# Ledger of designs, part 16: VH-VL binders against Mitochondrial intermembrane space cysteine motif-containing protein MIX23 (MIX23)

Target 1, 196 residues: Mitochondrial intermembrane space cysteine motif-containing protein MIX23 (MIX23), of Saccharomyces cerevisiae (p38162)
Amino acid sequence: MVDNRRTFTAPQSLLETNLTFPNDEPSLTTITVTRERCVDPSLIDSFLRFLRHGSDDIIRQKLNNYRKGSINGKNKCKEFLKQELYPNWQIRNNIISFCEKEAAEMKNETDQQCGNNKKTTAEPLIDARIDPYAARERAEKQEAQYKDWTKVTEWVANNRKIEQILTSTTEGILRQNCEQNNDYLKEFTQFCKDNS
Below, E stands for the ipSAE of ESMFold2; O stands for the ipSAE of OpenDDE; V2 stands for 0.75 times the mean of E and O plus 0.25 times the DockQ between their complexes.

## First folded at step 5 (VH-VL)

Design c15 (from n16 with heavy chain N59D; framework fv_namilumab)
Fold by ESMFold2-Fast, scan of step 5:
Structure c15 (fold): chain C 196 residues (1-196), chain A 122 residues (1-122), chain B 107 residues (1-107)
Amino acid sequence: as target 1 above (196 residues)
Amino acid sequence: QVQLVQSGAEVKKPGASVKVSCKAFGYTFTSYYLHWVRQAPGQGLEWVGWINPYSGGTDYAQKFQGRVTMTRDTSISTAYMELSRLRSDDTAVYYCARESYYDILTGYFDYWGQGTMVTVSS
Amino acid sequence: DIQMTQSPSSVSASVGDRVTIACRASQSISSYLNWYQQRPGKAPQLLIYAASSLQSGVPSRFSGSGSGTDFTLTINSLQPEDFATYYCQQSYDYPWTFGGGTKLEIK
């Protein structure tokens, strides 16, 4: 195929919850991510919101449920992490990573088209002081060619920031409610390596 | 913009302790793990451990367990590595390095401090 | 611990040469491999991360390849500032470990 695409499905645990969607609308439980959807991310945004709402946003409720009536809270925390939270974080990160890779490919393709990645010994130069109209027109054309790459790169950067805030906050709560000497972000990283 | 600035050279006797500092500039101190890596004269690089500046959590290489302690002070964006019960084979340049990520999972050291020479001699 | 082996330990080359440095892991590390350059008296600097991704600001003559256990750093058309020691490093599992280094010397 010419186009890259990847389908993501919400974790089974999230699909089986009594999660209520605002405005009583059907939530997206599966999404196929494509370059077009990275550029116009409305559906991806809805899917990420669904994943975040069913995990980090209600983390204290989730942990309380796992502790209720159990004398082995540490085993229950471990089960929650492996079956619910880490799979949820992994799906979110994989979606963002897919768009990050697509952005890199878009830049490479545009660089090739514009000749920025080509080996040359001499190139004609347009100096704005010599020919300001031709220089401006060339700059505008090149800027337009990188528009989609810029959009996706900014979306990726923004969502990486959101993930950092959410996972760091959740990590603090896990330290309070589970094993306090464990670094859950490092544990998550190893979980992903073991499951790829 | 981003810079890690370490404390100056130290000369210690066997059995003493040394505390090296690493002050961060140009970024949010609590957003990146900081690692310590050492290099004996003319030798290769050896990982010592990491600290999470947000939580204060640490992890050390097995050979340094019980001798190394990593701490931080978020009010001055500074990390510390203290190595106790020094031996002559601890003589090395000690570097702090910031861990950044590609695709969240692939860690690498994007910025390094200038290094602190610690000499242990009688 | 994951052992990282570099070859050769040293290489003599001339400006303009193509140089390749090999790095082998004692077990599969996927693409969790980084390359650093260290000039005499200086701290190491990142060249390549994730086996093949070039760090911003690093000249395009540097490239990395490989996955699993076998990795290569290539310098196309060696420049005077490239005479340094090069280290590979795995970030797959703790403790993170480095190769023994490859010293690139003027012929």
Scores: ipSAE 0.552, ipTM 0.801, lowest interface PAE 2.3, mean pLDDT 87

Design c16 (from n16 with heavy chain S31G Y54N G57R; framework fv_namilumab)
Fold by ESMFold2-Fast, scan of step 5:
Structure c16 (fold): chain C 196 residues (1-196), chain A 122 residues (1-122), chain B 107 residues (1-107)
Amino acid sequence: as target 1 above (196 residues)
Amino acid sequence: QVQLVQSGAEVKKPGASVKVSCKAFGYTFTGYYLHWVRQAPGQGLEWVGWINPNSGRTNYAQKFQGRVTMTRDTSISTAYMELSRLRSDDTAVYYCARESYYDILTGYFDYWGQGTMVTVSS
Amino acid sequence: DIQMTQSPSSVSASVGDRVTIACRASQSISSYLNWYQQRPGKAPQLLIYAASSLQSGVPSRFSGSGSGTDFTLTINSLQPEDFATYYCQQSYDYPWTFGGGTKLEIK
């Protein structure tokens, strides 16, 4: 097993903004994401909530002074997307993708141990008729490893669904207040490629 | 079970138009982009365009711009591709395919419709 | 448009052989490359995405490698059901483009 880590910092534009939380929640400006934290995602959840609150959740407020069709409004929309919204979306996506890749690696490691990805196995098999205790312990360990993989996979699926709902809603608002004929998700994809 | 089911084969004369349907089952229709890809008999695959079923926004390959129209009906989870001013070289199997992604940058076609044969002949 | 070139255009092989198919992009596409298998009369099926990630349900004898402009698909021990046409596809930039295909034929 390889120990993978990646540190994420909130966008500078968000760090400069004083956010008010109704519940006086602790704000995290930086997080180190690890496999362990993907399995127990309380800190990641707090960081994602912070990013979402400072962007999509208040998108109407951020666009309130833009007039659709004006030159100044269009320029302000482009600057907002480039400097605030797309960097925020990119960080959120990268965090979820980190855990998604960790989940895939966890499954591959567990599959190799139990031989699920082998049509013929060279590794010795534990036979309950030979050693009942070893067979039970192996089954319990394998089940525990798949349990962690299942948790991370479900967390990823849930957060992908949350992102889909949030970005879809934000896209509708952007089309109302900025360019109607633009697909903001595909433009975001181009932004990520240009900034990699 | 995810499935994309397309309409049946069509035979058209040059200059006519054809409208192919693709009905989605087993997933949230508005959650995934749908693409159209065609394949002339004995030839390779050619990308035609995509539609975002949620917004209705589309993007078409330059070659088909002005002749292709992609639409959808969310009430029946169905996407449509209409190709007009048909030529004999439009004869092909037309596939719809769902775009999935590992991350937001890495798109791929995880499910394909069975294909619709469109024959253009006089 | 990004041009995708596959080589060879056809290859004859026997069951149990190791087969390698190459795909070259006209410009760097990083790892935004997918591989599909198409059996006669059927729709294409995804084998590999992101250059090297094996799609769920696809046999482990299939593997992909490469980055930038040069990519390979390898079938480690050919099975009877593997005789099909294989396509690479870039998802780096629109329009998305496919290689010309490699037809894998029984020797």
Scores: ipSAE 0.431, ipTM 0.754, lowest interface PAE 3.0, mean pLDDT 86

Design c3 (from n16 with heavy chain N52R; framework fv_namilumab; at its last look DockQ between E and O 0.01; V2 from the best seeds 0.00; counts 0 for: pae O 10.4 > 2, grease 19.3 > 18.9, placed apart)
Fold by ESMFold2, look of step 6:
Structure c3 (fold): chain C 196 residues (1-196), chain A 122 residues (1-122), chain B 107 residues (1-107)
Amino acid sequence: as target 1 above (196 residues)
Amino acid sequence: QVQLVQSGAEVKKPGASVKVSCKAFGYTFTSYYLHWVRQAPGQGLEWVGWIRPYSGGTNYAQKFQGRVTMTRDTSISTAYMELSRLRSDDTAVYYCARESYYDILTGYFDYWGQGTMVTVSS
Amino acid sequence: DIQMTQSPSSVSASVGDRVTIACRASQSISSYLNWYQQRPGKAPQLLIYAASSLQSGVPSRFSGSGSGTDFTLTINSLQPEDFATYYCQQSYDYPWTFGGGTKLEIK
């Protein structure tokens, strides 16, 4: 089995702020994401909560602080986006995408196992009749593998929905407080291509 | 339920213009990019351009620059594509398609209109 | 412009077969590659986004793989409803471009 892993560190701007987190949860400043953590995502969830709370959840406060400290507020909006918001969005998206890629690999691995002995739909039944003890064990292992794949896939879908809601809300706030006609989501996409 | 409903088929002579509509249902029209893609009979898919309904901003493929105009009316959640100075090789099915931002980095079309056949013949 | 080359242009196959369709980009597009299915007289439908991610409601017999310039769509155990034309599409840079299509026909 390939042991894929990737380490993410919270943006420096977030580490230098004094934030109040819900339920007094301590937050990791660095996380290493692995397939195991995608299947049991409690640490990933804590890290994503930390990133979200320190950015989108307090976006109005962040924008007000930049406006107060700027002679030209629109120029400071662009600095805030590039220095703080887009890097935070990128880390969150990269974490979710890592688990999405792991889910695809889990499916490919399980599909290869199923394809090694494929003959007909009746072949699993024939194997069970020859050695029902081993056939049940194989079915249980295969079920567990697809269960893990399903769990990660559902986690990815849920977090994609959360990100869509947050970034859509933030885009609206940016239009109210910064350049109204800017394409923030397309700008973020370009930021990610430039900073991959 | 997200749905894109397009105007009906058009038959035009060369040199005329056509305006195809695309009405959006089941989502916030101004929050998503809307693209136009065409397909000549028996041929593949060709990207025409996009509009951002909130701002009215557009981006057109170079080959359509100067002949295509994309507009919208946000009060009725409807986008329009107008193609002028029609030629016989503009004969195609024209689709509107919504760009998803479920994964905000990936530009894919999660919902398509049913298509509008535009036939240009003398 | 980023050219997208699909191969083969046509495939004859039977129900139950495994089919692989290739798509090559003229330059690296990272994982910004999507796959669509189009049945005759219908609009295209998304199957795969981001090279390997299944769209909601797409049967798990479909899978995608690849990154950079070389991508594949694989259909395991073909069903009667899978006989259609398949297109890849890059979203890395404008203009967004499609492959020429692969028509999957009953053998």
Scores: ipSAE 0.355, ipTM 0.722, lowest interface PAE 3.7, mean pLDDT 85
Fold by OpenDDE, look of step 6:
Structure c3 (fold): chain C 196 residues (1-196), chain A 122 residues (1-122), chain B 107 residues (1-107)
Amino acid sequence: as target 1 above (196 residues)
Amino acid sequence: QVQLVQSGAEVKKPGASVKVSCKAFGYTFTSYYLHWVRQAPGQGLEWVGWIRPYSGGTNYAQKFQGRVTMTRDTSISTAYMELSRLRSDDTAVYYCARESYYDILTGYFDYWGQGTMVTVSS
Amino acid sequence: DIQMTQSPSSVSASVGDRVTIACRASQSISSYLNWYQQRPGKAPQLLIYAASSLQSGVPSRFSGSGSGTDFTLTINSLQPEDFATYYCQQSYDYPWTFGGGTKLEIK
């Protein structure tokens, strides 16, 4: 049982904006992600909702705010991307990736346990004569583990999909308001890959 | 010409707070991010955080979170860094530095203040 | 955090020499590396940005190269004013981090 944990801190820029955010956003500025929290992602979901832009309008408003008072609007776009947007995306991606890794480990651990049980045909670890319920309990435990793995896996898949939609939408907005011919997703993808 | 002029040296006791100022000249103050970097005597450079003068937005290194506060007064083109609960290992020269960009992801420090020595001693 | 490692920590050289300083990142930082020069009692000054771009006003004897994890600062034909401490700095990810520095001393 590996006790992995990672702490993520929301960008402070999110807390100081004059933008209106959904009322269901948590007051959490920092979250420690663990396997347990991946299995029960309620807290993580709240944190992700806080990090995620609520709408295209919010993104546009943020861009506009960065443009105001700037000598060069293009530079302001760069500032926005560098100081707020991409770091935000990175945090979300890292959180999802953490749970993805945990899911993989969960699967491996469970598979290993199941495999070991198959090898023990020669020397059963559990004597059914001593504890007739031990085998059933083991099976139930394994089933529960696979169930948890499935939950995390599905959660990861769903959130990856959400992130894809959000980033694609944002790219469109960026092309309209910053550089039309720039491939922002490619740049971010490379950014993420290099930091993975 | 671009210049960043910082406040004078400070001597503080442990547990106290210090507030260093950085006044910008020769450019539009609200158009560039300002960073703070410190350097302990005989040591290397350590990034403290940045402030966005236009909005007042900030980003602090984890090490300083809860102890550092960066602010600005746009009317006088001045940025401030306050460090509280000072300890001996906070003794350092503190620099403000302007950030310029060469692409959308990263930047560089093109102009630096002269530095402010903060000494923490009992 | 991205760790930046400079080597050597110190180097002795003579005027006219060619000097090379290495900087290594703990992970790929593409070309997001800057070089600074710091003279005693002075603030750092920008030399190179984006791994290889020479800052305006900096002598052409300074050059930067590298990408990914390995970078180098080269000073061709060392001048007396070049004896200082040099720092690499990554701006790829927060927190921004600096190398430990390389002190260039006169031999």
Scores: ipSAE 0.007, ipTM 0.539, lowest interface PAE 10.4, mean pLDDT 86
Fold by ESMFold2-Fast, scan of step 5:
Structure c3 (fold): chain C 196 residues (1-196), chain A 122 residues (1-122), chain B 107 residues (1-107)
Amino acid sequence: as target 1 above (196 residues)
Amino acid sequence: QVQLVQSGAEVKKPGASVKVSCKAFGYTFTSYYLHWVRQAPGQGLEWVGWIRPYSGGTNYAQKFQGRVTMTRDTSISTAYMELSRLRSDDTAVYYCARESYYDILTGYFDYWGQGTMVTVSS
Amino acid sequence: DIQMTQSPSSVSASVGDRVTIACRASQSISSYLNWYQQRPGKAPQLLIYAASSLQSGVPSRFSGSGSGTDFTLTINSLQPEDFATYYCQQSYDYPWTFGGGTKLEIK
């Protein structure tokens, strides 16, 4: 595998909106995600905050133009979901998934280097009972090599939790202002499959 | 440890109803979809439907629409599947299973209940 | 509904053999394919998800491959505990559907 990269651009509807953050946070409209940026995610964090601020955080304002309980309101909700909200959710999910896949590859690479997988270039195992100094040194080296994998895995888990909280909150609002019996998360997953 | 514990075996006559329970342990009950899958003796697996404990929302396979009802009680982390107007060909082991995700989009069953045998005979 | 066809329906093998099980979808399902193992009298257990991702705790002798319509489960060096029935399952569209199963028996 060659070093992987992927470029993401915010949805057109968000790019045409002038958004400002209370803390004068930088607004990043395009980002190239790489393994190094998954390990040091400051730019990814800024981009995700920009996407979240322009969608879920202002969902009530976006829905104020729709009539609750009307057929016309339901049709406009569907248009909003397909043109604005689901594209935003998809980009956020794709960024997190990129880093999730990079973490899996990091673990595979480190496992091969440490001899956890069978391969022709693997170093021999060290028996701590025979050579405790070499065993300790090898354990410390293995721990250091898994450091980046651990950081990315924790970042992914944290952002999956943030996404769950945000989407659950947004779904509650959609159920109040759009179709009450619709599962928006399942509809979103089908949207992604249809648009892949 | 994550575990799904189902109610015990049931024997029913044709035309009766059965209600099977599935109690969740070791995780946040409202964070995962729960599915029901059945298996007739010596046969393969057949998907029945899912319930989302967070909302109470459900989705049933067309074959069971009108005969199956899925509910949950979040206070005791328990999901239920009720199948009505039972026929002899409903005889099967009924499993509950938790849906987890790869990349949020690819669902899979990471934990299964032990199964509940439902026998429908005269 | 998406039809899942497994081949073979049964296979006889010896400990140490390499065994391959095929699963074909009636339409493209990308990588939305899972593999489960079921021992007699037990609930199914997840082996592989997303076509090729090995579930935590599952031995590395199990591997999955494929995308679109054609998928394969491989057991590289068969062990005694591997004699069971194997099912593929698509999670692309509802209703979710399973293959008919492949029973792995001692030769």
Scores: ipSAE 0.585, ipTM 0.807, lowest interface PAE 2.1, mean pLDDT 86
ESMFold2 (binder alone), look of step 6: mean pLDDT 93; pTM 0.945

Design c7 (from n16 with heavy chain G57N; framework fv_namilumab)
Fold by ESMFold2-Fast, scan of step 5:
Structure c7 (fold): chain C 196 residues (1-196), chain A 122 residues (1-122), chain B 107 residues (1-107)
Amino acid sequence: as target 1 above (196 residues)
Amino acid sequence: QVQLVQSGAEVKKPGASVKVSCKAFGYTFTSYYLHWVRQAPGQGLEWVGWINPYSGNTNYAQKFQGRVTMTRDTSISTAYMELSRLRSDDTAVYYCARESYYDILTGYFDYWGQGTMVTVSS
Amino acid sequence: DIQMTQSPSSVSASVGDRVTIACRASQSISSYLNWYQQRPGKAPQLLIYAASSLQSGVPSRFSGSGSGTDFTLTINSLQPEDFATYYCQQSYDYPWTFGGGTKLEIK
């Protein structure tokens, strides 16, 4: 089954949480991600912001509440991770991965159209020593054909960087307020394998 | 540009300890797990363990539990593996390797250090 | 521990040949399988990750396939620099484990 679109729904725990967002931000609880939306990611950006605001951005507040009930605080941490945080991280990563895979397909399609992998013999070769302006023009035209791929690839790289910073920061907070000796990033990857 | 540079070869007697270093260049040291993998002469690859350079958390293969210690110094982007109570069958090339991810879940070693030969002989 | 079995342990081939190397896991590992190339006296180098994804900079003559327990690495039109030892590795569960290696030798 090949599908060029995928629908994502915010975790039920997030939908039940009473969060206040800026009044100018869309209240998206479900999004269908497509190649077109990876290229113009305004709706994806809004959805990711909603997920991040409902999880990592409020994690200190959430864990402080759990810590106040010290007798069951660590049990509540485990419940929070399994039911709220890890599902949230998984959805965010799946969205970014969808666009990453779309970018790879776009590059392959453009490479085939431009003949990069199967360009053979008949085309005139541009020698920069003879015509440096023709060489530059070739590079500029090829760059234009890869415009959408470049845009999606940069968006993916930026959001992977954001995720890495957020999850690493959150892991530090979890170590301070839950189990100090647990590696939450490795636990998350195991969670995803168990729930794939 | 990304490079892992390991310390030089070591010759140790049985019962001694060895500490191998792995210095990272060209990337944010705390953003990637580092693993240690060894290879005895003429043999295959064997996983030893990993360290999270951000947190200092570690995970070791059971075979090495109690004998191996992995640490890091973020100020100089360097990871260390110390193996104690050395035996002749610990003779191997020890590699550090950076773990990268496909879709966050599928880990793989995208860059490896050049290796450090540790010889344990009387 | 998850056991990784490679076959053959060695193969002799000529430049231009097509070579296939098999790797079997003792239990299902989904697509959590990587392939590495090791040249004599050098560190291993990543070729394929996630069973079938080609690492950036690796020639397109290398390809990987399979899922579950059975995996294959294929080298189309062998080149002189390809004579090396190849290892599969599972990243499904700790400890991570490697196959015994396949040595590709000049015929």
Scores: ipSAE 0.514, ipTM 0.781, lowest interface PAE 2.5, mean pLDDT 86

Design d1 (from n16 with light chain A50D; framework fv_namilumab)
Fold by ESMFold2-Fast, scan of step 5:
Structure d1 (fold): chain C 196 residues (1-196), chain A 122 residues (1-122), chain B 107 residues (1-107)
Amino acid sequence: as target 1 above (196 residues)
Amino acid sequence: QVQLVQSGAEVKKPGASVKVSCKAFGYTFTSYYLHWVRQAPGQGLEWVGWINPYSGGTNYAQKFQGRVTMTRDTSISTAYMELSRLRSDDTAVYYCARESYYDILTGYFDYWGQGTMVTVSS
Amino acid sequence: DIQMTQSPSSVSASVGDRVTIACRASQSISSYLNWYQQRPGKAPQLLIYDASSLQSGVPSRFSGSGSGTDFTLTINSLQPEDFATYYCQQSYDYPWTFGGGTKLEIK
């Protein structure tokens, strides 16, 4: 049996420029994401917070730093996007996608296990009038088998909503300070396709 | 319940313009891109373009560039597609469709409007 | 533009048959492929996204496979409501493009 896991490292630019963390929480530079960590996502949450703090939360500061070092502000926006912002968004997206794919596998495994059990060793027919406790116990057991899948699916949905809010807000700022007619979200998805 | 409701059928003469509406229900209008896809009678599907309801940004297929304009009104959760300088070969059912994502990279149309028949004849 | 070619353009089948529809891209599109079903007079409906992922509410008799340039939609044990036109669509690069469609007809 192979245990599925992936290691993610924060972008080099973020590691070199992040001097202090405002909330006084530990900054993770690398994380290994596993199914267990998708189910109990405290470490993933810390890593995502670190990535978000070092990018979207300080977007205006990042753009100002690029402008101070350059004659061509529009060109510097392009460099910032390629070197810092899009790599950061890609790592966050890949972490969430890892857990999304793990959730799908968990559901398939649970579905298959339930189907195989019925097919191989049929469970006795239980009449609730004869044994209501056994019927109730069966229902609780089935519900429990999908508990972890439900947790991961909800975590994924919540984090995709957070990403949508953050990237939309950042996109608005980029339109004000860089090319106004560019769709940065669509450019980002093309960046990911070109780099995978 | 997510639903996209489009305006009614239109009959136009060559050279005229048509504006089709697509009203969104049951979700946050600004959170999803809306695309327009057309289908000539007895033919396949052809992508026209998309609009980002949050920013108002658009992207059009090269074939329609200069003739199509997509807009939206966030106060009434409605998107519009206006096609100008109509030709007889623009006769088609025009659909609006909501773009959703798997893995954020794989876009797909999870909900479609009922379609608006636009007939261009002289 | 990425050209999407479907084969066959039409297929005749009976209820209970297993039907396979093919879709080929003019260049590699990884897994960025979707399948839609369109019944006469109706809007298209999503069946499969990301080449092989079944949309919620779609019967398990539908399945998709493939990557790169060659993709397949399979319908196991055809039902009366499945007689419709099927379209593949790439979402790899703009403009997004559709296959020419495959019309599934009663034999």
Scores: ipSAE 0.546, ipTM 0.797, lowest interface PAE 2.2, mean pLDDT 86

Design d10 (from n16 with light chain S91Y Y92D D93S W96L; framework fv_namilumab)
Fold by ESMFold2-Fast, scan of step 5:
Structure d10 (fold): chain C 196 residues (1-196), chain A 122 residues (1-122), chain B 107 residues (1-107)
Amino acid sequence: as target 1 above (196 residues)
Amino acid sequence: QVQLVQSGAEVKKPGASVKVSCKAFGYTFTSYYLHWVRQAPGQGLEWVGWINPYSGGTNYAQKFQGRVTMTRDTSISTAYMELSRLRSDDTAVYYCARESYYDILTGYFDYWGQGTMVTVSS
Amino acid sequence: DIQMTQSPSSVSASVGDRVTIACRASQSISSYLNWYQQRPGKAPQLLIYAASSLQSGVPSRFSGSGSGTDFTLTINSLQPEDFATYYCQQYDSYPLTFGGGTKLEIK
C-alpha cells in the first residue's frame, strides 16, 4: 500500500496527567504511523515510551491513587483497567501490529518483484552483458527492500518482547494490589474484542 | 521440537478424583497458555478450561466449576488437571493443548498432547 | 455460549474428490474460527486458524473461508490420509466451543 497510514492518540487519561520525562523530553500525544516510520521508528519509539511511562512504568503509583479514597479496591481496580491500562495496552499493540502487517506486505511485494512467489511470468531479463549497470541497480534495490523488511521485522520482534516483559510485570503488580485470581492478559484480550 | 506428553490411562470409581498431567518440551513453558479439552468415546470435543503457566491463573467452563482444578509446576514444565466427584459421563479422553496467537485477538491450539483416557465405571 | 453447528455430520467420498464442510456459529465470531483434523485414535491437529490461514506443514489442498457466522473448509483432490473427523472451533469468547464434527468416510 503506497498510502497506508493510521493515526494514534494517547488515552485521555494520559493527556490530563502532568508527566515528566528524562532529559526534559517533550511529550508526543499523537502520531501518524506509516510504512516509512516503521522503517525509521524514532517517532514511534518516542510515542511508545510516552505510553509505557504513563501507565506500566508508574503502575504502583496509579493504583495507590485509586485506592487512597476507596473502600472497594476491586471496583476501583476495574475502573483503572477499563479507563486507563487496557486502552493504553491496546494502542501499543495496535501500533506494533500495524508495522508487523506492513513488514509482511513489504516482503510479499519484494518477493513478487524477485519472482520468489506463486507468480510465474516471463518477465524480460536484464542481461548483464548488455546492461551491467541496470542489472546491478536492480539487485541493489531489491537488497535494500529486503533490508528494510528485515529491519521492521526485527523492530516488531523486539517491541513484542518489551510488551511481554512489561505486561507480565504489570500483571504481577495487579495480582498483589487487585484481584489475585484474575488473568489480566485474557481479560485484556476480551476487552479488545468488545471494543473493536 | 515442541511436544506435550500426558500421563497414562486411569480407571476410577464414581465419586473418586483423577489428576492428569501434561509435560511440555521444546519451548518456554511459561510463555503459552495450556487448555484442557475432553472427548467422550465416539463424541465430539468439549472445552474444559485453561491455565496460564506463568501466573497460575485459570478459567473453567461453567459446567466444570467446583469440580475441576488446574495447576502447574514450572520447575518440571508440567500442567495438571484434577477432576473430582467423577461420574460415568466423565469417561473421556482428556487432551492438553498449547495456545498460540497470530495476533493478540486470534488464538488457536497448535500442539496437542496424545490424550489420557479416563474411564469411570462401577 | 456460542453454539457451533457443522454440516454434514458425515460425508462419503472417494480419493480425488473435492469435499466441502460447513460450520455455522450462533452469533458473529468475525474470523475467530479454527479447523482441526482428528484421525482415528489420534489427537486433533490444527489445519487452519483465523478462518483462512493455513498452518505450517499442512498440505495446500486444505483451505478455509468465511467470516461472521458461516464458514467452510474445503479439501481439493482428497487423499487417503484425509479420511478423518473435522472440527471447527470458535475463538471469539469463553467458553470456547467446537462444532459437533464431520466424519469423512471412504465411499
Scores: ipSAE 0.016, ipTM 0.600, lowest interface PAE 6.6, mean pLDDT 84

